VHH binders against Uncharacterized protein P37. Designs and how they scored, part 5

Target 1, 216 residues: Uncharacterized protein P37, of Formosa agariphila (t2kn95)
Amino acid sequence: CDLEPQEKFRFDPEVDPQFTFGSMTTWEWLQTNPNDEFGFMIEAIKQTGLQDMYNSKTETYTFFLMKDPNWTNNGPGFFSREFNLKNTADRDPKEVFEDPAVDLDIVRNYLLYLTLPIYVDQGPDHLKTLDLPYTFETLSEDVNNQIMTIARDWNYVMQINDSPDLPTGNLGKINVPVGYHNYIFSNGNSVAHIFGLNNNGKMARRYKFGEPKMDF

## First folded at step 5 (VHH)

Design c27 (from l04 with L110W; framework vhh_lunsekimig_d3)
Fold by ESMFold2-Fast, scan of step 5:
Structure c27 (fold): chain B 216 residues (1-216), chain A 124 residues (1-124)
Amino acid sequence: as target 1 above (216 residues)
Amino acid sequence: EVQLVESGGGVVQPGGSLRLSCAASGFTFSRYALYWYRQAAGIERELIASITRGGSTNYVDSVKGRFTISRDNSENTMYLQMNSLRAEDTGLYYCAAPYKVTYGSGTYTWKDYWGQGTLVTVSS
């Protein structure tokens, strides 16, 4: 706002929204994506009955969407790493989530943790100050995985859960790749942030084969 | 926030019966396995009964045939029917629901969320 002659300019760049889809919902966009990069995410949403949330035209959400197009030489993508408990390449997403060892309640709360009930984009409306983490309640019903921290930086990277104030039990540090912009859906009521394949071990595993289930 | 509240404890004579209740709030009750633990005098806290989301039950040998665990998803309540009570059944009874804890990057462990406990005393 007002500068003194001795003060230096502080520049706070805004991320320009690049991807606006009008009335299209996040769910509709996932279904028409020609690159098949969200096969596991789509199947997880179907198996847990959360498609209405992603298909909302009136409710306000922020979605964190995980790419998982294939099992490559660099290993599985996010959902395959978390839920492909047989560690077998090229498994159909339906086969993965129909595996009796995969707990759909865990999958459901994982998706709910990746969803905020408010609109948070890479702009300054909620992320006021660059390089400062802000705390948000997710839709997760898991008592140890309800809080997410989000910070934005000068390079248009969104830093998820990169804060000493993050409670234990939450997903670890997650990077949004540089160059991704806001994906705006549902007449501006929803925004999505897209993560590529796990490319630096920044994503924490929350469930893997052999982890104890408390069900008998 | 998740809350579990036990009730129904009290003093009974050997051979008597009690029904414990565990009222749950703050989570989708019908989607979780649920447990009863007991802290008896001179014994570490032990799992005595469990009921899965689908209704399958399991019991420690010392209570099989005497105790019955059940759930009412419409009331968000779990029960423990205790029959033929013995002095050795005296203790604090806790209900528990599973939750997950991540320790360090990629380390994952299931833990139980605990209620406050309800005291059962079997004495003449």
Scores: ipSAE 0.000, ipTM 0.089, lowest interface PAE 19.8, mean pLDDT 69

Design c28 (from l04 with L110Y; framework vhh_lunsekimig_d3)
Fold by ESMFold2-Fast, scan of step 5:
Structure c28 (fold): chain B 216 residues (1-216), chain A 124 residues (1-124)
Amino acid sequence: as target 1 above (216 residues)
Amino acid sequence: EVQLVESGGGVVQPGGSLRLSCAASGFTFSRYALYWYRQAAGIERELIASITRGGSTNYVDSVKGRFTISRDNSENTMYLQMNSLRAEDTGLYYCAAPYKVTYGSGTYTYKDYWGQGTLVTVSS
């Protein structure tokens, strides 16, 4: 029947909160963004020599991905927080990472901090309880900055480092939630979570059933 | 409006070759990674080949060395060259490109643009 392919298309798993990309890697997907929202993330990965990690098909990772405003916003953004470097939003990403104010060893360890060596998604198979945040060891090589706490709410939104259990000197609370979609890459060996902007928490705080679907 | 149009499917003998094409209108190919998916009977669509904006390619193991994905950004067309075809390569082949789905003000998720699919039948 000619109508059966259209009906099957309407049940595309990519419309669900789990987005699956087969053998595509996180690195490959970052370069596909139609809004070019990951220009600074891509350049950070290139400048720090971590392409192989994001491009792995066989190693297991959870990646937390920063959109351009997470890097560039004056005050809360990465460049302002770590290097007191402002007004980066309109600059070429390569130019910013080559700015003398930017220490690429700090950038590298920050990317390693945003990477877990295990698969963690927002489902109850990995984050079963809402009573206390889970504590994970990241790939960070900085002895003072190795742990990440993740709390999941009833709507499968992750809150990063919202815990009094963080050691002194560790990265503090990340003020934007992780969106509720799991981006699954590398034959299911990796998952990526995307940090939201200030308004993302509103949409992310919805149950899986009843989430907006755009089939048309 | 985005439209993906696939061509090149058909019936072929085992060991034969086919070249699939996917032509896009309504958006610029050069800004996107491009994908070929395959749907065999009783199996969900699986990604079999991808090509990044920079031209880096990736393949599932079962087609590696036999299939080649390529892109022509000037023609807004993507290709899948299929060699040494086997009976298990039979299926509906879809081209796809990432699509933006808007959530709230300025927050976005991704959904692939999909072609209609083109049938490849490998039989003797």
Scores: ipSAE 0.000, ipTM 0.089, lowest interface PAE 21.4, mean pLDDT 73

Design c29 (from l04 with K111R; framework vhh_lunsekimig_d3)
Fold by ESMFold2-Fast, scan of step 5:
Structure c29 (fold): chain B 216 residues (1-216), chain A 124 residues (1-124)
Amino acid sequence: as target 1 above (216 residues)
Amino acid sequence: EVQLVESGGGVVQPGGSLRLSCAASGFTFSRYALYWYRQAAGIERELIASITRGGSTNYVDSVKGRFTISRDNSENTMYLQMNSLRAEDTGLYYCAAPYKVTYGSGTYTLRDYWGQGTLVTVSS
């Protein structure tokens, strides 16, 4: 009946797992992150009313965090591709999410899909390297997109939704590496994993009911 | 903080019916799969019924066709409709939303939300 995430975490020499912030919440850390890398994530959380979830000191969560769009000659960054947003690299996140063309219910449910109601961190005692993919129920309220699979490949990298066991109607494979460190918040009640932002936004996700119409 | 409160237990004769209710407070049950467990005297607690967030249900073989689990997300309440009750259905019935995950060699308990149990006695 006792939860001691730190005592169940084991050293993995290929992963530096311990990046702890004491009582600081995930929400507080997002606000203080150097280089303001989470502007779109922060605004999405605010606009969808999920701030209390990310700011919890008592509930247990695993969060997958998305960095700001990285605009290049090869197209928009990770965040903008997920919501089919155009020309976001130099736009105010508040302006983007306050556009009436943006469906905040889709944004909200995507954030819930990227949240597990359990503590899942990187390490051999939690996610064994080369083990069969682990299947988790997310907080998604979309009956077609409730499941996430997580595996650690031979390079100790988390692979999200790269499993033959993923239901056909579920969100597809996420081809973006997750950072190697466990970002541990809220006195060990929460852990965050940060999706690597690649310059081309390799991850393209679609809801089963079709893509959000964010074309404005 | 979290409370799960069962009601509806009691004494019935074989062939009778009971409806158990589980009222949740302190958490939004639409976020969770929910479970009914049963414990008879002298035996281990067993999972008898489950319902996912989407409404998919599952039952242990001994109650299939007789018991029906359902949920009302607007009321944060789960139900177990028990029909054609048998003497072997006697026991403590627990409403629960525990969450355990097994990684490698360890088992990790993330949630341990349990009601206090409600007694169902089927006797002639």
Scores: ipSAE 0.000, ipTM 0.141, lowest interface PAE 16.7, mean pLDDT 70

Design c32 (from l04 with R53W; framework vhh_lunsekimig_d3)
Fold by ESMFold2-Fast, scan of step 5:
Structure c32 (fold): chain B 216 residues (1-216), chain A 124 residues (1-124)
Amino acid sequence: as target 1 above (216 residues)
Amino acid sequence: EVQLVESGGGVVQPGGSLRLSCAASGFTFSRYALYWYRQAAGIERELIASITWGGSTNYVDSVKGRFTISRDNSENTMYLQMNSLRAEDTGLYYCAAPYKVTYGSGTYTLKDYWGQGTLVTVSS
């Protein structure tokens, strides 16, 4: 069959490979990461008492996991940029989150914002139409920061909060590139997507719940 | 009617540069992801570059670092800046935009709008 030059139908789009970890939980996987890329994320989870959420084998979640950059010219990762109030590059995550000036309720709501109570993978089940942002309610308890938009593009990249006309959360525009989405845990009850860089390979900009965007 | 019109193709020496343009009409350009495809003689058409409405870009490895896709929503135009051109870059270059169609559960249909193509020849 021939299609006209101005139009073409697509069907059954090929999906990216999914990474399956059987009964391993998201929390167990974070602990075993050989590149030590989640130091601040792990410590934030511990300090806010959310370990059981990430370690669930029965509840359904989508987790967005922020990793630290692996080279020094990017500087510290999102959590360190946001919460390292002494601006000391060599501070341990524990030292940062134990600083009494750091509000652990804000840290907790950042983690809840990065968690959906439903299973959303980089695929067509929830993200049916390519390049159309879909609105999801996160677990955030901050009424002003409960919404995340997610779209998938034709190159299988997840675009988060990338819509001028739809509600956006406190976290700015970011993407989850090929190879970083669809990490399936807890016998298929949870899926995780990994980010740390924005659309241009730069770290996500600083945001705090209840505070305006920070300009530096 | 939706139309995509490519321009900017031509003949260039290896190492040269060309900028392709794709002018769109008949739809809200700013709400679509846009793509550049390439088709060389005897080779299946391949996606070489994409740009989402939010500005996220992707490239196949063979053009990464040499080609840059961009868009101008006020002009309803998408561009492909091609630098350091090689003989293997010779082919017809097409722009494309997806049209969204009703989806059934577990199956998906997109209608793509395609241009006529513009020929790029990199001669030695």
Scores: ipSAE 0.000, ipTM 0.094, lowest interface PAE 20.3, mean pLDDT 71

Design c33 (from l04 with G54Y; framework vhh_lunsekimig_d3)
Fold by ESMFold2-Fast, scan of step 5:
Structure c33 (fold): chain B 216 residues (1-216), chain A 124 residues (1-124)
Amino acid sequence: as target 1 above (216 residues)
Amino acid sequence: EVQLVESGGGVVQPGGSLRLSCAASGFTFSRYALYWYRQAAGIERELIASITRYGSTNYVDSVKGRFTISRDNSENTMYLQMNSLRAEDTGLYYCAAPYKVTYGSGTYTLKDYWGQGTLVTVSS
């Protein structure tokens, strides 16, 4: 064949599915997770005194949530990696956070860093262009570590802090993308996104043109 | 088949106590978070207490310090101990567990397993 094949163009819609939970708060939803995938996140929130923030029905927040390790023997999950915790998959989260080696002030500020005081869903309203990082202020109390950049990539995951615009001393690139999006709580006042990919380490759910949405 | 069955409701005077039970079958009870909701006449159904598989608890402010949620994984039963009952605690009490399904690589709660409810009446 004398013809050079052209690159294939694939179009996905810019809006990921949204999941609404009425008046249920992010905190209430974490407590009702049937697979209990958030044991460490729940305990971290309790130990740092931040449950009222996650349980708010009136304040506006975007939360980035961390899941437990997938398997006991497969190395550290996201929570373990971020805090350099060892062998957490087999341990009671309360035991882990009561370990004197774990600094709860660092854990608390990291949770605040993973919280924005505005509503940002995975969509074009704030994240207007694919593969372009947008800068947001977090609730972090560390003046050198107060901003987060979020980019939607062509796989429709959020990439956190993958930007040359980060100031020196700010938290760098988070090596786990946000692959689960748009869990809407508190009558629309809050939205949560979850760090992680599917069980095979591949990209999370990608919405395609013509594919039905969850609320359809 | 998943089933939740509430029991222990009844009539009690203000300041009294009741213990509700929720017997579960058809799923691996020890791996699920569980919760109690209540519904009073003219009021939407409200989440009042939850318990994780690790035993961590959460309560709505109106019942905090008066109600205690607990679980017995050996008997597949969740409890709500209600003390210092008030007239405003009158209502139907439901136990629930979220039904999670996977859509693509995302996991979402589409349905909650619900019991039939048990009536609690706090009368003067």
Scores: ipSAE 0.000, ipTM 0.265, lowest interface PAE 12.5, mean pLDDT 74

Design c34 (from l04 with T52S G54S; framework vhh_lunsekimig_d3)
Fold by ESMFold2-Fast, scan of step 5:
Structure c34 (fold): chain B 216 residues (1-216), chain A 124 residues (1-124)
Amino acid sequence: as target 1 above (216 residues)
Amino acid sequence: EVQLVESGGGVVQPGGSLRLSCAASGFTFSRYALYWYRQAAGIERELIASISRSGSTNYVDSVKGRFTISRDNSENTMYLQMNSLRAEDTGLYYCAAPYKVTYGSGTYTLKDYWGQGTLVTVSS
């Protein structure tokens, strides 16, 4: 059949919840630190001087917000994988980012990789066709990790970097299920999607952020 | 245009049976866990039966073994088969698809789809 997929013509109402916060910025929301899950994300933003980006009311961004276990878990967590720095979960976040093992330029470019300069929600505006990955340029300034792929599937899961054949960064494969996407901030100028190791994706284990992919 | 429409309520004698249906329109039914709630006069609305997206079922103790919840995703319809009805089963029965998410230690109902209710009366 040479006709467009039937899914493109479905007009079922969006069944995914959307969280609307009016004029509240992503940064202001992070300061509420719901369930004490963003301590390391908040400190990373402070240490890299990116507060104004997350606190913007006028610029358009899509943010991917990483929960504390994705920073701190030994093995798959950011500090363990990038810096071989273990047992960070019970440390003060400021102390961890001031550890000599931590390269803040890598942290900064990682946060920029988790940021798109356009508004991409789970809906069909940019992710038009179900189960098809779309390629986006992130704000990362590192030539080895500028590109992110995003797909939406029939179960309302946002699939990130789920294609070994596409040019993607070293973040690895992440899925963002219903309840964790479409947090709308800054009068609709920004949207955030949340991921962590508790039921929400994980970083790639094979590559360090900022390093070229290796063949095995 | 999102709707849940209940049918099958009525008046029955103790020991009788009824089958309630809940027809969904305007959304993809298979994405939701589905629930039957009951509200009796003077009593808060209570969850009596649930069925997950995968078909796992749960029942409140007072209806366990007497009521059976089921779903037909191809027809966008959920059912409640009620057997061995008792006077205490009298009430308004609501089908619901309350979309819940767990965020940290909290559980939030983010989007509710509710029917209008169907009356079940068990009397002599």
Scores: ipSAE 0.000, ipTM 0.112, lowest interface PAE 18.4, mean pLDDT 76

Design c36 (from l04 with A97R T109E; framework vhh_lunsekimig_d3)
Fold by ESMFold2-Fast, scan of step 5:
Structure c36 (fold): chain B 216 residues (1-216), chain A 124 residues (1-124)
Amino acid sequence: as target 1 above (216 residues)
Amino acid sequence: EVQLVESGGGVVQPGGSLRLSCAASGFTFSRYALYWYRQAAGIERELIASITRGGSTNYVDSVKGRFTISRDNSENTMYLQMNSLRAEDTGLYYCARPYKVTYGSGTYELKDYWGQGTLVTVSS
């Protein structure tokens, strides 16, 4: 099979759909304000020994990053929902991951599942058509959870595993939408996407101010 | 920087054997599925063998039973052992670190990095 030419982004001269951080790595960026927005993500990475992956300047990755639990409503938060942890919203991240009930091997492989060994941003190069899921191999070492589907919706939000085509036994839909900005690290070798949206979970439509445009 | 370098090509008689090597540097070799492609003069490049991160292998029917793909993660090297070579096996052999995208009913291939190729000629 031949390679198919990919559809290119169309950008307005004033559009900046991405944040670029030069040579800064994803790990260095997460450490910019430790325990403020990504306390649980940082601690999970430390406890599972994956710092080198997030700190790479030479390897190509797409990372999906999880924000801390919402302390405003004292709810279960993302980590509680995904890892079946009891009420993590008000707990110290270190205490949570040192809890004997937490299987760090499952946490480690979930982080690997949320990592692609290629560059996939919120645009048409890999995600050519809106509302159509595309299938990607992850870094997961669990033979039952190696595949992720990604679709962009009409609000330019990535939907993860929102597809009837997922393999049997694979992780199901991640019910937290990904925001529309690309966070570009490691001299362009890595990109990160963040679960959760601006403005209390809703995407703020900023036409010409970082919103990518696609060919119709 | 990322590099893939093929070696081991040459001229052999029909029925002969060759072992191709693909030496990789600049990335964590063990994390990627790797592919061997072949291109004959005037013919589109074709995928002939693949090996996953876990060591599972796949081959096109025309080389199945004759070719063996393998990898050595400690040496960052992938191999293609070619036995019972035929005239139609003549071509440039490329090592690739590919990516496959599946859309519902379809599949696209995205190639990340390529070697320069090594020439295999099977002639009497």
Scores: ipSAE 0.000, ipTM 0.130, lowest interface PAE 17.9, mean pLDDT 70

Design c37 (from l04 with A97K T109E; framework vhh_lunsekimig_d3)
Fold by ESMFold2-Fast, scan of step 5:
Structure c37 (fold): chain B 216 residues (1-216), chain A 124 residues (1-124)
Amino acid sequence: as target 1 above (216 residues)
Amino acid sequence: EVQLVESGGGVVQPGGSLRLSCAASGFTFSRYALYWYRQAAGIERELIASITRGGSTNYVDSVKGRFTISRDNSENTMYLQMNSLRAEDTGLYYCAKPYKVTYGSGTYELKDYWGQGTLVTVSS
């Protein structure tokens, strides 16, 4: 050995607080959210038959959730382009998803792609090194689109699919970062993270939405 | 530990049939898509059939209409029914669980979980 052993360098980046909801499921929280921000997400889940997944108390999941602006052209909207939801900001979500121009099989598979069968929080236990993409298998049913990479950037938000090592045909970089973290449901079996940043485009930890719901 | 064990390979005449089985353990079988790959001598493995968690199936054109992939979640087993076999179908058949999740200290990689393979020979 030409170099003397040194204490292992450890970089502990700042993490968002963890919000615990006891036995409440992700599905229950989406429907009772006090800010009423998930109308399109709720309807998409209902129309694609995925309620039982989001309502599970026993299975382990990481969910990536989309607020209403992510589904419409007046928001930061990767999803508005993917699902062809142009000019829908003022329409009822049920009416939108019942439109024959909207392919519910594509919507369903994107929800499955945005779900991991393991628990991944924003903390250093799961995403240890900043700017390093970690590779995860999703619940996607598309043979060409099953892998997600997640990296914490210098603003402490999650970047999805910012990696050169994705398979050909896999979903590429998602331009909307995941800026709201660590909503823990189903007695700790599931965690949810939410796409988006505040209007300032800065570190999401200073601009979290909603409030933790205490399950007494 | 994830384990996949293939069986059912053998020698058949052109036009014959075989049914391959893949017995899985070490993960919640019903939650994952599963794949059949084929490897002929001297060439890299190719994906020939897939079945999703929801039961949707996909095939490469060369086997479409001849092969049927299926799964039995109660038995943790996936099958490949192979009909109208041709000499070009000869090879090692592998079942696979798609790309392994990796979480590590500063490294990551995409890996499939593979079985040991089962040999199919189509010859007259």
Scores: ipSAE 0.000, ipTM 0.131, lowest interface PAE 15.3, mean pLDDT 73

Design c42 (from l04 with T28Y V101I; framework vhh_lunsekimig_d3)
Fold by ESMFold2-Fast, scan of step 5:
Structure c42 (fold): chain B 216 residues (1-216), chain A 124 residues (1-124)
Amino acid sequence: as target 1 above (216 residues)
Amino acid sequence: EVQLVESGGGVVQPGGSLRLSCAASGFYFSRYALYWYRQAAGIERELIASITRGGSTNYVDSVKGRFTISRDNSENTMYLQMNSLRAEDTGLYYCAAPYKITYGSGTYTLKDYWGQGTLVTVSS
């Protein structure tokens, strides 16, 4: 049940905070987010018919969620990278997903790639070791892109597909780290992690090596 | 709801054949390596056949050359074709879909899915 790499000499374990939302689903939380940060993620889920997956109270998932800039920024954003579609930040999300340049099958499979059929949090029960990659099978239906590697870096963020020994069958390096962790939904059956740094674009400081850890 | 359901068991004479099926629902079948286990009375379950996500197969020596494991991802079904059956093949046959990862020298099971079992009896 546990991820247990052999690591005998790691003396001071670090733990990411865990945020619990009781029976609220990931889908419900996305829609009630007070910062209105997930307009394109919500529309992508609707357009691809995946809302039941994000709204599940009984199935187990790990979700990797994209904020609006991860979709819309020219060059580094999803639409620019995948479809060469620019200047999407000021457009209605529905209008963007209905643009003829946008292939919804690619969008759907990308969301499936960003979903694991198991519960993986960043903490002592999973992803325990810094800079050592773990390999997971995603829900992707693309035979060439089904696996994801996750490694914790020295700033305790998740790096996706950033390993010298990358296995075959991944999407390739995702340059945006996953900097928001452990949003626990659906009575503990699902957890979400969010791409990006903190709300101000700065690296989230969870624990420094040698600093006192918060006791929850 | 996650479910694996076996079928195809029955009574057959020595030298006969049976085809077992394992139908999956409530999860993404194509993402898993899949296994057939067998359990005789008073004996612990043994792994008899496996098939990886990519289609590579492996068999325990006692069934090698007689049994064939296969998968149909479009139908969410795994099969075990059993030929040249022997009395010692009698037992409960289980399909399983353990979700495993490999990290360093370790292999870890993060989630297990099991069927209810189907009975195979080889008798004259």
Scores: ipSAE 0.000, ipTM 0.195, lowest interface PAE 12.7, mean pLDDT 75

Design e01 (from a3 with K100W; framework vhh_lunsekimig_d3)
Fold by ESMFold2-Fast, scan of step 5:
Structure e01 (fold): chain B 216 residues (1-216), chain A 124 residues (1-124)
Amino acid sequence: as target 1 above (216 residues)
Amino acid sequence: EVQLVESGGGVVQPGGSLRLSCAASGFTFSRYALYWYRQAAGIERELIASITRGGSTNYVDSVKGRFTISRDNSENTMYLQMNSLRAEDTGLYYCAAPYWITYGSKTYTLFDYWGQGTLVTVSS
């Protein structure tokens, strides 16, 4: 046989900036965010008892974060679509999570699904090759929703769950746009990426995060 | 992180059998053709077996009929069943997964070797 392994090709370096916050935790940043745009996520974390995870300085995590809806009150929010809620734009987050339509165990496992127990940024460390989906185990305790695939595309966008390799019933596709990845917290022990809003604040994908076969 | 880990090597008598495994983490096998390479002392690394995404297999003549490559995409694992082992089969066995990347209008072929290999010794 004549097949020899080739050296990896290196492309121009990723140009997307990294945002560093020193010793600040993801939890502290969410609450002190200058634009005050994470009200529903903060309340979901509180209601499910996960604040210590987001506030860790010693454990290593990758977090995927969801912004509040930023349209008029007729615009869908991430939570309204995922949990079959009516328009959430004018609702108090606490009242939303007290709604009988919301199962806090599902919300908890959804947040755990959006958390990896390792450090994965938009770059070649774990995501070695462009347009190649890499499979990661999440912290989800739901046996139907334990795996996430992440790929860097050639436009420097993180593509989440855009892979035929996902098991049937796994959570659906979404992306992390340029400028929304690599928020580095807890002295480099954690990194956060922000889902799913394009340059105008609209969701990059406007469908439920999961198929009817999933428990959402 | 991305890695392939080989296991299943050992010491066997001529005519014996071994089953090697290659387990992937941090990426998925279903997108690749997969390869087993062998490196013996004093000999350059050689491709001994391959399996395409669709399951078609190819072997070098020296192992054809004795070795069987297979894949389990649901377990992210590839196997090499080795039967009728000979002294010349002694060596380090590596798994590899080539990948295609496109940047602009150009397509590049990459090969990723992962892990330290697994040693097979066939000794009388």
Scores: ipSAE 0.000, ipTM 0.076, lowest interface PAE 21.7, mean pLDDT 70

